# VHH binders against q3afa8, part 4

Target 1, 265 residues: q3afa8
Amino acid sequence: MDKASLGIGIFDSGVGGVTVLKELINLLPGENFYYLGDTAHVPYGSKSKEELLILGDAIIRFFLKLGVKMVVFACNTSSAITLPILKERYPVLMEGMLEPLRKNMPAKAKVGVLATEATVKSGLYQKKLMETNKFQEVYMIACPQYVPLIEKGIVSGKEVEEATREYFEPLLKEEVRDVVLGCTHYPFLTETIQKLYPKIQVIDPAAYVAREVYRKLKENKLLGENGGKVQFYVTGDEKSLKNLGSLYLGYNIDRVQKIDLEVIV

## First folded at step 1 (VHH)

Design b08 (framework vhh_7yz9_2)
Fold by ESMFold2-Fast, scan of step 1:
Structure b08 (fold): chain B 265 residues (1-265), chain A 125 residues (1-125)
Amino acid sequence: as target 1 above (265 residues)
Amino acid sequence: QWQLVESGGGLVQAGGSLRLSCTASGSIFSIYAMGWYRQTAGNEREWVAFITSGGSTTYADSVKGRFTISRDNAKNTVYLQMNSLKPEDTAVYYCAVRSDYWGSELYNPSAYDYWGQGTPVTVSS
């Protein structure tokens, strides 16, 4: 069987993972993609490791039934907690959000991270970056206004600009020049950030994820040539994926299939 | 980030019960794990119990079946219900917070980011 013709599965608990999907589509136009938003079980951040493993297992089995050669964890929680375990349980290739950035980002004396309050409070993102020994100082900035604005479709204008100036003030004070978008929603704001701070290097982890996916597929002789299709799935509500996903991808998501995950307890 | 205030300690006779409370200065909803440790004079801190954000509980063999850990996210409080107390349970009890999901060794005191001041428990023979 020609495994190179199999698709790539991408999942997130919601719509945010479309930022990863966009980078993958742009870099890998010969691939078929299956995007799953596990919207019936959002938020993932408050779930136990066992519950996340049960959901992650069900999601991988769903993608395997569709026919995939790789699964991309476009969810920071699952990437950190369940990916290291699930990659040992299944023969399919897997990749997540943080390892490609950690492995391939150049060393920097100072790096800023824009993230949700929950991510900053968890300390997980900061600890994983510090483990690389590439960064002397990691400045975590909680951006509580960003996700609500993005979910309303507000990605530019005075309100976003004012919030951005507030969040960047401590980074500018410390002379930080490299800033990581530590939430899958935040690439929606890249143009606004670059307009306000053109001298700051905005780092989107999704670009690192896409390059690492390409590298792994190439090394395993699994690159596809006759793809170009994207199919969308949800476990619960589809509205955010249809509305915000269409906005970010720059084309209308007209079809989303609702599925039920086969959970094995 | 968090200040932890323990209460409920004191003197109790063998076979008695005490309930320790640990109240955090902020929301505990997103805290991955909270635990109770105890320390006797001259010894390192010993793990007693922990509870995860999902409600999963684990207990040291020395207290299993006698102690119950629980959390009330609405009150930002974790409890340790101690029943059938023994003189060997005499110690200073500490509440601890693990703020993130990273690290699987919740038995190690170094796995926890914030600690309370400790509350003494004395069990008379």
Scores: ipSAE 0.000, ipTM 0.103, lowest interface PAE 19.9, mean pLDDT 83

Design b09 (framework vhh_7yz9_2)
Fold by ESMFold2-Fast, scan of step 1:
Structure b09 (fold): chain B 265 residues (1-265), chain A 124 residues (1-124)
Amino acid sequence: as target 1 above (265 residues)
Amino acid sequence: QWQLVESGGGLVQAGGSLRLSCTASGFTFSSYAMGWYRQTAGNEREWVAFIYSGGSTTYADSVKGRFTISRDNAKNTVYLQMNSLKPEDTAVYYCAREGSWFGELSDTPYFDYWGQGTPVTVSS
């Protein structure tokens, strides 16, 4: 059985995870990818830890049935809240948004993190960044308006600019210069953020994630050779993945398969 | 310490063939994956072909069936055999060695080590 020929599962609550998928496709042309958007349950940001664990467990079992050697949590909410627990339940390799950034981001006196309400409330993202001793102050900013706007295709204009000014106000008062996009949807807003705040360094974790996936596959002798395929799955609506996902990836997402998660309560 | 030297580029008519070579020094060649990229003026580098240390290969859809990547570990050389060349293949071709580490977010290529490039021009 050639385990290296198995695919890589990537999931997010919506279309945002395509930012991670794009980096992975570019870095790992020998791999096959399964992308799952859990769009029936979006947004994840307002869900309890218990609900997120139930969904995450079901998603891992879905990927295991497809045949994967690794699962990438391309959802900052799940990476902060559920990955530490789920990685102990299953023998499959797992990686999320937080650890690659934590390991490889340069030291900064002050760092801001834009994230979902659930990620901020969990305290885990802030705790893990502080544990590195690379950052003296970590400012977590909940951005509840961002995911709904992005999922509707609103990535520029007055509505998103007004929300952005609201979210950045506390960061500007603290003289924060480096801001992490702590939700995979948020890179869709990078141009708008840079337009409003050209002196702030915007940090997208997706590149750090792709690199860490490559490193883990290499050290475990699991790098694929006959890849190049991506299969797309959703649990609910496919419009954002087809439209916004195609735009971000730079190619047409031709087919999206609808599936039902097998939830164990 | 390390070096990648490309050769074999030039001017060729549509439908013609060229073989690019890249000779490596300063590292254990057989232990690294090698790749070919190309770049046209005003555009970012586009991946063309990749060969693993074990010899398995992958290709961009635009060149699949026309280009073949191969390696000779005894000569520390990776090759790109280009057949049925099209005007759209006109570019500077770069040899690259597998990186062990990404740079910062704006500089996160898969390959850390690049040659100087070899130009390929395909007429009409």
Scores: ipSAE 0.000, ipTM 0.114, lowest interface PAE 18.4, mean pLDDT 82

Design b10 (framework vhh_7yz9_2)
Fold by ESMFold2-Fast, scan of step 1:
Order: C-alpha cells, then sequence, then structure tokens
Structure b10 (fold): chain B 265 residues (1-265), chain A 123 residues (1-123)
C-alpha cells in the first residue's frame, strides 16, 4: 500500500482556510485535498483549550477515516493552542499556521501583523514571533472591519481602501515595510493592499505553510503524483465556503458535503 | 485628555523590592501596549520591560528573572514588580503607552509618557 497516494486534510473554522488551500494546490498539484470548514462551531477564538482539543481530535479522526497522510491546521487559533498537543496523540503528519512562518521568515528589524481583535488581545501571535529573536519590533494591528467586509464579498473598492488606510497609518508612521497577514481571511485583500501600498512587502503565512508541507512530504517520501482533486466538507452552513471560497479559488465549488463530527468527551 | 500617573518609587536597600504602578486615563487602556523605561542623568532612556495589550511580556536581559511587568485592565494600571534590587537599578522609571499591542524598544515610538518615578537602591 502506497501511503503517498493518500490525501491531505485541511481544516479551518470557516472559509478563510481556502487561502491556505490555494497555496497548497498551486505548489502540490499532484495531491488530493480534503477541505473541512467547521462552520457549526465558529468562532474558535472564544473557545476554551479543552473545547478546541475535543473539536481538533474529532477533525483528525474524520480525516483519518477519509484516508490522509497529513493534516494542515489552517486555523490560527488551533495552530497555536491544540496542534502541539494533538501532534503527539496521532502518528499522522501535522502542520499549522505559526511554526512555518516563525521558522522560515527572514529576520527583520520591524514587522507588522494585521490580525483580528481576538488575536491581538490574546498576545499569543506577537509572543510567538518575538520568541524567535528575529524581530526587534512587532506591530500588531487589529482589523475588526476586514472579516465582515470579506464575508460580504467586499474585497475591493472605497470601503475596503478606507479601512486599509486606517490600519496602515500606524505602520507607515513606524516605517514598517514587511506586513504579515495574521488572519486566514486577509489574503482576500492582498490586491487592494498592494494597490494602495506597492512598496510594502505583504507576507502571507499560507506560502510558508505550503512550502513546509512540501518539505515534510518530501522528507517522508510521501509526495503524491496522480492527484489534483479537492473535496469540500462543512459541519454547518456551506454558503460562505461556496460563494467566497469559489471567488478566491477561481472556480465553482459546486459540491460541499455536510458532515457531523464525532466528539469524545 | 490623556494622563499616565506613576507611583511606588523611593529608597530601598540592595536585595529589597519595590512595586511601581502606572494608572492611565483619557484613552482606552486595554488597546495599548505598556512599557517601562528607566533613565540616569546624562543618559538616554533605556527599555526595562514591555507588556502587550494581550498580556505577553518581554524583559531587558539586565532585569530578567528579577522584574515582573503585569497589568490590570479593570483598574487601567500597569505594574512593575522589582525584586532583588541592585545599586545599578537606581534611575528614574517611566511608564509609556503605545497603541496596537506591539513590542517597542525605543522611547520615541511611544504615544504617551508618564512624568517618571525615582528609584534609589542603596548598597
Amino acid sequence: as target 1 above (265 residues)
Amino acid sequence: QWQLVESGGGLVQAGGSLRLSCTASGFTFSNYAMGWYRQTAGNEREWVAFITSGGSTTYADSVKGRFTISRDNAKNTVYLQMNSLKPEDTAVYYCAAKYSGSYYLKPSRYDYWGQGTPVTVSS
């Protein structure tokens, strides 16, 4: 049995993880992907560590049933809180949002991070970046308008540009030139950001995630050759994944299967 | 109108402890990162400790293991607990506030500054 032919599971609490999926599809066209949006349990940011572990465990078991060689945590909350624990509980390869960026991003005197209010207030993202000793100054910018605009399909135009100018003003004052997209939704706005600030280097963690997934698969002799299929799953509402996911990926997500997670208390 | 009011400084013997407090008004404290800096006569302000809006902390090597920065958002107050004080810790201590919960090492990057609280450590 060739384990290299098994798929790669990717999960997020919503549609945002399609930004990670797109990078994975582009870098690994020979792979089969299973995408799960845990939309019945949004938002993850307000959940306890214990609740997140129960959900993460159920998600891994779901993917193992489908037949995967690797699980990608395209959720910043789960990547930070549950991945270190679940990685020790299952033999399947796992990767998340934070470690590939921390490990592989070059050192910079100053770095900006656009993130949700919950991520900024948690302090976890900035702490993890500062622990690397690669960055003297980390500027966390809460972007509360971004997710609601993106969820409405508003990824360009006056309203997004106005919000972007507001969020970038403190970064420009500090002469920040490298800005990390600290929310999986935010790559939806990359073209708008680059249009307004062409001299700023926008850093998408998804690119680092995809390269680390490739590296791990290659080292373990698990790279697939005959893939190219993506199957979509949700636990709750599928509308955002179908509409915004299709917009971001550049093709119609016609089939989304609704599933129930088997939780163990 | 913003204000930062520092308290808790004074004279202490080497090996002793002091707790500095800095109470903020006139801005939404919970949205601000807070830092402590110190300055001796004729020298620039040097960074001591930093706490993000989310509560993550960072310390200068000279104070690691001896000083603890903390915050109470309900009281709009940041604290610096100073243990095992050394004569070299003698300085005027300033609290500072910066929007966005970032780590700041240079004084010029803070939006608001307190008036300073003197700390003298006798040998």
Scores: ipSAE 0.000, ipTM 0.205, lowest interface PAE 11.9, mean pLDDT 85

Design b11 (framework vhh_7yz9_2)
Fold by ESMFold2-Fast, scan of step 1:
Structure b11 (fold): chain B 265 residues (1-265), chain A 124 residues (1-124)
Amino acid sequence: as target 1 above (265 residues)
Amino acid sequence: QWQLVESGGGLVQAGGSLRLSCTASGFTFSSYAMGWYRQTAGNEREWVAFITSGGSTTYADSVKGRFTISRDNAKNTVYLQMNSLKPEDTAVYYCTTDYGDYEPWLSGYSMDVWGQGTPVTVSS
């Protein structure tokens, strides 16, 4: 079979990865996509490296059985921890969240990052951006209200707007003009952010991921031309993917297939 | 220099309790996930419990309901309270740091920082 006709697998631990999926669909309309939300095993952030490798290995084998030419790690934890190892184990192309942004984001004197409290407290995200030598100042802003609101389907209105004003106040005082969405859920709020702060450039890492996927496929002569289908899979609950995923993608997710991962201990 | 020192192990009868401590130095303890692993002779280390920098906890099925992990950031110490101990809990217990609790966008590896361990023997 022609490898260019094979699909692209995308996975996340939940619904957040649909933000990456949307960018991929828009940039690569000739491709077929398989989306897997590993909802039976959320949260990934509290799992050991060994547990993440077992899950990641099972996910790669699942996609290979479906027939894919590339797997996109739309989970930041898996991108950082397991991608470097799994890339060596399987012949399929792989890409994650971090490296495309680090490599391709233009230099800025000041950049803001909206992120979870855990990400801000780790200091590692800030360190990795500073290591590029592209930014003189990186302002990390913890947004603890965002994920709970998004998971409830609240992506606009007074509560989201008030939280957004509070989070942006320190960035405005420092005259920050470029702000990175440092959580896969946060692009759900892009319209609200742009409405309140039209002069701020919102940087969605998903756009960098999609462009890097395009570049790798083009370089390897694997671009598809007769695609356009998306198939959805979950390991656990499907409600968030059906409801929030449909909201974000702008169309009804008609069918979500529940699967069980084949783990090798 | 990153250091972890475990203490609190010993001999205890089945049904008894022990509290293990692990004191960290040389890094910003409050910024890292901490975990407990255990190892029996001739076997690989197995995961027991993790606590994130924010205080969220996860446990292996074999210890759920019996063990409790906690931390004291002022003392740079992580604890493992072990209740209703069984002979099968006999092992050397190790603490470690791990990047796995952070999301999104963590770009690190599991920290290969281990203490020398503290032995726990549970008699029948």
Scores: ipSAE 0.000, ipTM 0.104, lowest interface PAE 18.9, mean pLDDT 83

Design c01 (framework vhh_8h5u_2)
Fold by ESMFold2-Fast, scan of step 1:
Structure c01 (fold): chain B 265 residues (1-265), chain A 125 residues (1-125)
Amino acid sequence: as target 1 above (265 residues)
Amino acid sequence: EVQVVESGGGLVQPGGSLRLSCAASGGSISSGGYYMGWYRQAPGNQHERVAIITSGGSTNYPDSVKGRFTISRDNAKNTGYLQMNSLKSEDTAVYYCAARDYWSGYDSPSEYDYWGQGTQVTVSS
């Protein structure tokens, strides 16, 4: 069977992964995509490594049954914790949020990272960036207001602008010019951030992920030519994916299929 | 193999309008997987972004031109456009069309694979 005709699976715990999906659709219009939001088990940030592995394993098996040549972990928690382990268990190509950024982002004296409180508190994201020796200073900024505002569809206006000014104040004091969006929801706010701070380079890891997916598929002679379809799946509530996902992608997500993950405990 | 060539530059009075065109040969900069941006450089300054359009139609503009400039593309003609309205003296610069077959997530001239030679825009009375 022609493996190049198989699809690409993308998953996140919610709607945030559509930011990665959009970059993949833009770069790889010849591919078919399966997007899974594991909304029944959100939030992932508070889960144990063992629980995340059980869910990640079930998600990989789900995609394999659909027929995929690659799985993209559009979830920062799963990319950091489960991807290194699952990559060894399954023959399918895998990519996540962190390694493409680590490998391909240019060296900078100072870099800021906007992230959830859980990501900041973990210390793992900062440690992994520092290990590259590309960055002298990594400024982690917790943005607790961002996800709740985005989930309400508030991606512009006074509330977002006030929160953004608060989060950028320490970065401006340190003269940081490069800021990484360390949460897959945060690209929803790129226009507002760029409006307030046009001299700041906003770095979306999703674009690095998309480039690495392209590179890996090309290297393995797996690029698709006649795709262009996206199928959406959820394990729980579909509302955010239908509403916010449609807003971000610029087209209506009409059909979302609800599925149950086959967990092995 | 993509080449890009700009046209439409010139001298215009403040408040005037100008339309720049970016024609692609050897491939498409405005359909499929290609990304397109317009950058400008005034004497003594580095390149700065004016507008970006992705293959999916997403656009981005800095505040200095938002509402005045519009980026668009014609996939059938392999041509991108920059419509510039309400021009100001500070818009005076050499304008460059840039294209690539991927999006890197940051807005640097070094991220584009294909560059035009530039077209001069002068806004002066």
Scores: ipSAE 0.000, ipTM 0.115, lowest interface PAE 19.3, mean pLDDT 82

Design c02 (framework vhh_8h5u_2)
Fold by ESMFold2-Fast, scan of step 1:
Structure c02 (fold): chain B 265 residues (1-265), chain A 124 residues (1-124)
Amino acid sequence: as target 1 above (265 residues)
Amino acid sequence: EVQVVESGGGLVQPGGSLRLSCAASGGSISSGSYYMGWYRQAPGNQHERVAIIYYSGSTNYPDSVKGRFTISRDNAKNTGYLQMNSLKSEDTAVYYCARETPYSSGWYEAFDYWGQGTQVTVSS
């Protein structure tokens, strides 16, 4: 058996995780990827830890049946809440959104984080960044207009620019120069953000995730070189993945397999 | 948009050699999530991948051509190549250069660009 020839599973509760997938494919073109959008159970932000563990367990078992050497949690909620527990239950390598950023981002006096209202209100993301002692101040900015605009395919123009100016005003007042995209949807807006604020350093966690996946595979002698295929799966509606996923990836996702998770309660 | 043009095909005797070229214009033959491949289609309408070169420079070949075909690229010249040695009558086909994407679902592979093709005929 050659374990290095096994694929890499990536999951998110929706389409946002394609931003992580894109970075992984760019860095690791010799790997095979399985992408799962758990669209039947979105949103994850309002779910209990117990419910998230049940779903995460089912997702890992699904990927293991397909044959994976690693699972990437492209869901910020699951990365923060369930990944530390699930990685102790299964022999497969696991990585998420938060730890690669925590470990590898340079120290900064001030950092801003653009995030969903649920992520800001949870306080968990801010607490995890502050625990590193790398940041003197962490400014959490809730961006409730962003996901609805992105889901409509509106990633540029007056409305998204006005929302962006509103969200950046407090960051500019505090002289924040480094801003983390704390939601997997937000890289869809990178061009608009850089157009309005070219001197702000936009930090996409997906790039940190991809580099950490590469590092971990290399250290374990699991790097593939005979891959180059991606398969897409959903548990519920496929429309967002087909439309927005295709838009972001620059490729037509014309075949998405619908699956049912084997949930054990 | 990126366009590719294949060249270098022709008629050769069994055991002969040919080098095919794939020239790209309007964009790079390799960048980020893209890699370059060579495909062939023999009479009977079955497409077969004969070579891939990944962004990293790693290569892959099916057993039918492994050891006989070598894929390479010159990124500065925006050109890819397929060196074909020890040609057999079974290698007779139209050869296509494609800028590949790893994004696929189900049974399908996504190909960004197909050139016009170049005919390779191996006969005595």
Scores: ipSAE 0.000, ipTM 0.172, lowest interface PAE 15.2, mean pLDDT 82

Design c03 (framework vhh_8h5u_2)
Fold by ESMFold2-Fast, scan of step 1:
Structure c03 (fold): chain B 265 residues (1-265), chain A 126 residues (1-126)
Amino acid sequence: as target 1 above (265 residues)
Amino acid sequence: EVQVVESGGGLVQPGGSLRLSCAASGFTFSSGSYAMGWYRQAPGNQHERVAIITSGGSTNYPDSVKGRFTISRDNAKNTGYLQMNSLKSEDTAVYYCAADLSEEWFRLYAGSYDYWGQGTQVTVSS
């Protein structure tokens, strides 16, 4: 009945969105959260816009049935490609990875963005960053190896280091010193990146997302007070969420409900 | 099928202006996915990026031309433009129009593109 008592839905294609969830839990302890990992369809990075829209639409309808006042797109691919469209289809508040970063990141002459292939190919993430007039040059780097490695629990070692050197080579040539983690999975690799490139400032959008969610809820008089519950859902395998998610959150994920998304073709 | 053709080059005095045109065929600026850019090459130098515009209208310029050059398009004429103001002697080069239908911005930034024109000479001299 009271909209302020409704939960907040957060989704990602896998375990990566727990990076956003962690910041949200810390900033908004009075809220109830529903986390969905669409693990049956990981990785999202290689998917078409049409397929991402079908999945995103199904996820929003799932959260609406649970009772939410806001949906957070904890997936940079979906935030760049599908959020602008889905925001117009549903009256529920929505936020993603892109707009909070646009508003809150300091101005830089050169910025690199590590992202999925779909995010890079859309051109939308780059367009939206450049529209701010905060960044003279935005270098989009597609990192197709990262999500598969992270979902396997491989966040350090030779294979991820070799992929990282390959992705950073063009950024180093252009003397880029500020690099945005344009996929929610990528903060799992922060230690490896800092080990290889200690002079590069790694920018994690999750903190900006949490701040903007707080601001939007406060502005709309929707802040909750009786929360503290987090419920986890997956469409496929739950092992990464239980194991890697628990480690990242510092919070024991003891229950994960497996669900089927109601997709409309 | 896909082709770009440059025009508008010439001789201009320092501080003057020129507008280059890039006529496109085989794709459209109004409904197609694309990205296009302008590149230049002075004698003895590697070619360099001058301006990029995406189908969504986002633009990018290096510091050497930012504030002086403007990339734009006319959907009705299916033509891209480079407006060059406050021209300097160091702007003397052959200017090339390039197009890429993938919208992979980094490919265009790196000078990797599928289609390019024959070039048009710009000479800035007194």
Scores: ipSAE 0.000, ipTM 0.088, lowest interface PAE 23.4, mean pLDDT 82

Design c04 (framework vhh_8h5u_2)
Fold by ESMFold2-Fast, scan of step 1:
Structure c04 (fold): chain B 265 residues (1-265), chain A 127 residues (1-127)
Amino acid sequence: as target 1 above (265 residues)
Amino acid sequence: EVQVVESGGGLVQPGGSLRLSCAASGGSISSGDYYMGWYRQAPGNQHERVAIITSGGSTNYPDSVKGRFTISRDNAKNTGYLQMNSLKSEDTAVYYCAKTYEVTYSPTGEIYRFDYWGQGTQVTVSS
């Protein structure tokens, strides 16, 4: 069997993971991609570790049935909580949001991280960044307004600008120059952030994820050459994926297949 | 715009009690996913942290008030409270409520830096 011809599975609880998908498509045009939005079970941040493991296990088994050589966890919650456990249970390669950034980001005295309240509250993201000894201070900023605005298609204008000024106030006072987008939805706001704060370096983890996926596939001699197809799946509502996903990717998502996950409790 | 407004200050005798309230408005008022703190300043002293509460309800107190003061919050009302018991003359100060979305992590521990401050409410403990 030519495992290099197998696809790459990417999942998120919503539309945000298309920011990772876009980087992967651009870097790996010879690959076939399967994108799954687990929209029936959003939000993941409020779920128990046990529930997240049940869902993550079902998602990996779904991708394995489609035929994948790698699964990308384009969900910060799953990357922090379930990826370390699930990668030991299956022979397929796995990668998430946090580890590629952690290993490959340059050292900085001060770094800001824009994230959901659930990610900040978990303590896992900042703990992992501090473990590198690359950062003296990590400024975690909870951005509760961002995901709701993005899900409504509001990525510019007065409301998002006012929220952004509120969130950046503490970062500006501490002269933070490097800010990580700690939520897969937040790259939708990059232009608004750079318009308001052109001197701040916005860091998108998706670029690091894509590079790490390439590195792992190359090392394992699994790079594909005859791909170029992307297939979309959801467990629940497809509207955000079709509308916002198309907007972010710069092309129409014509077909989204609704599926049911096989959960084992 | 984020705004915080304190209430409940006043004059009490030593050993008495007061409950301060802090109403937060603006931003994502309905989410409640911010950090809230109480700080005080008396003449001749620097600003002193009194209590911190996280969005999840975890609390921190300095030794000067530990066991006497309790911070709490009602996320549905976006309101924080400081219950002050066994008040002493040295508790006399202007008390400020503060709100932030930020926590700083360093090798030495967590640092909370509040960006939205109320105007303050006077607490006077005297006979």
Scores: ipSAE 0.013, ipTM 0.453, lowest interface PAE 6.9, mean pLDDT 84

Design c05 (framework vhh_8h5u_2)
Fold by ESMFold2-Fast, scan of step 1:
Structure c05 (fold): chain B 265 residues (1-265), chain A 126 residues (1-126)
Amino acid sequence: as target 1 above (265 residues)
Amino acid sequence: EVQVVESGGGLVQPGGSLRLSCAASGSIFSSGGYAMGWYRQAPGNQHERVAIISSGGSTNYPDSVKGRFTISRDNAKNTGYLQMNSLKSEDTAVYYCAAGYYDSSGYLKPEDFDYWGQGTQVTVSS
């Protein structure tokens, strides 16, 4: 058994997790990746802890059957709620969206977070950042227009720019200089944000996740050498992953396999 | 396999201009979270930082080039640039492009860049 030749599983409730996948592909070209969009069960933000644990457990078992050495939770909800519990159930390495950022981001007096309404309302993301004692003020900005625009393939132009100016106004007033992209869809808009606000440091948690994955694999002597394959899976509709995922990754996702998590048990 | 490759170097007279390009493989600049920097080394001297640009477009320059050099990036084209104006003989050096992301300690320092190009020669002489 050459454990270093096993793949890395990445999952999200939808297409957004391809932003994490892109960082991983660019940093770790020797790895094989399995991406799962749990599109049959979206949205995750309104689900109970029990339901999220059932889904997360099924997803881990799915990846273990494919042969993985690590599972990446590219879903902010699952990273916050289920990852700490599931880590104790399985020996496979696990990493999520928030812990690499929390541990490795430098201290700042003020930080802004662009997030969905559900994430803002949960209070959990803000609480987890404030628990680090690295940030005096965390400004949560709900961006309800962003996901619908991104899902339509609209990542630039006047409508996105106007929404971005509206969302950034409170941050500019407070002289916030560091802004976290608190939704896996939002890196689709990085160029538009950079164009409008070149003096603001845009922080993509995916970069911290990719570095932490590399660090853990290196420490455990699990780095792959002969990879380069990416396989895509969905539990429901594949259209968004195939179309928007291809747009973000810069290549065609030719094959997406539909799976049923319930039969894996 | 991530690589960065410099181009645009050459011979120029004092007071002239050159634009250096840094092409990255694997969409390193378009993925977000990656900073890009330019460094130079003249014979007999230590490596010197010339310019840094963050993933969000924030820039930093040493006093030696501030106002004369401009760093920029085009994430869609996965390319970074260094516009050099009002060139002086002391700007003669091999120029290196470097790229890096947030390390496990959280803060990227210039000396901690993960990817370096092979360099491009800039000569300012009459």
Scores: ipSAE 0.000, ipTM 0.117, lowest interface PAE 19.1, mean pLDDT 82

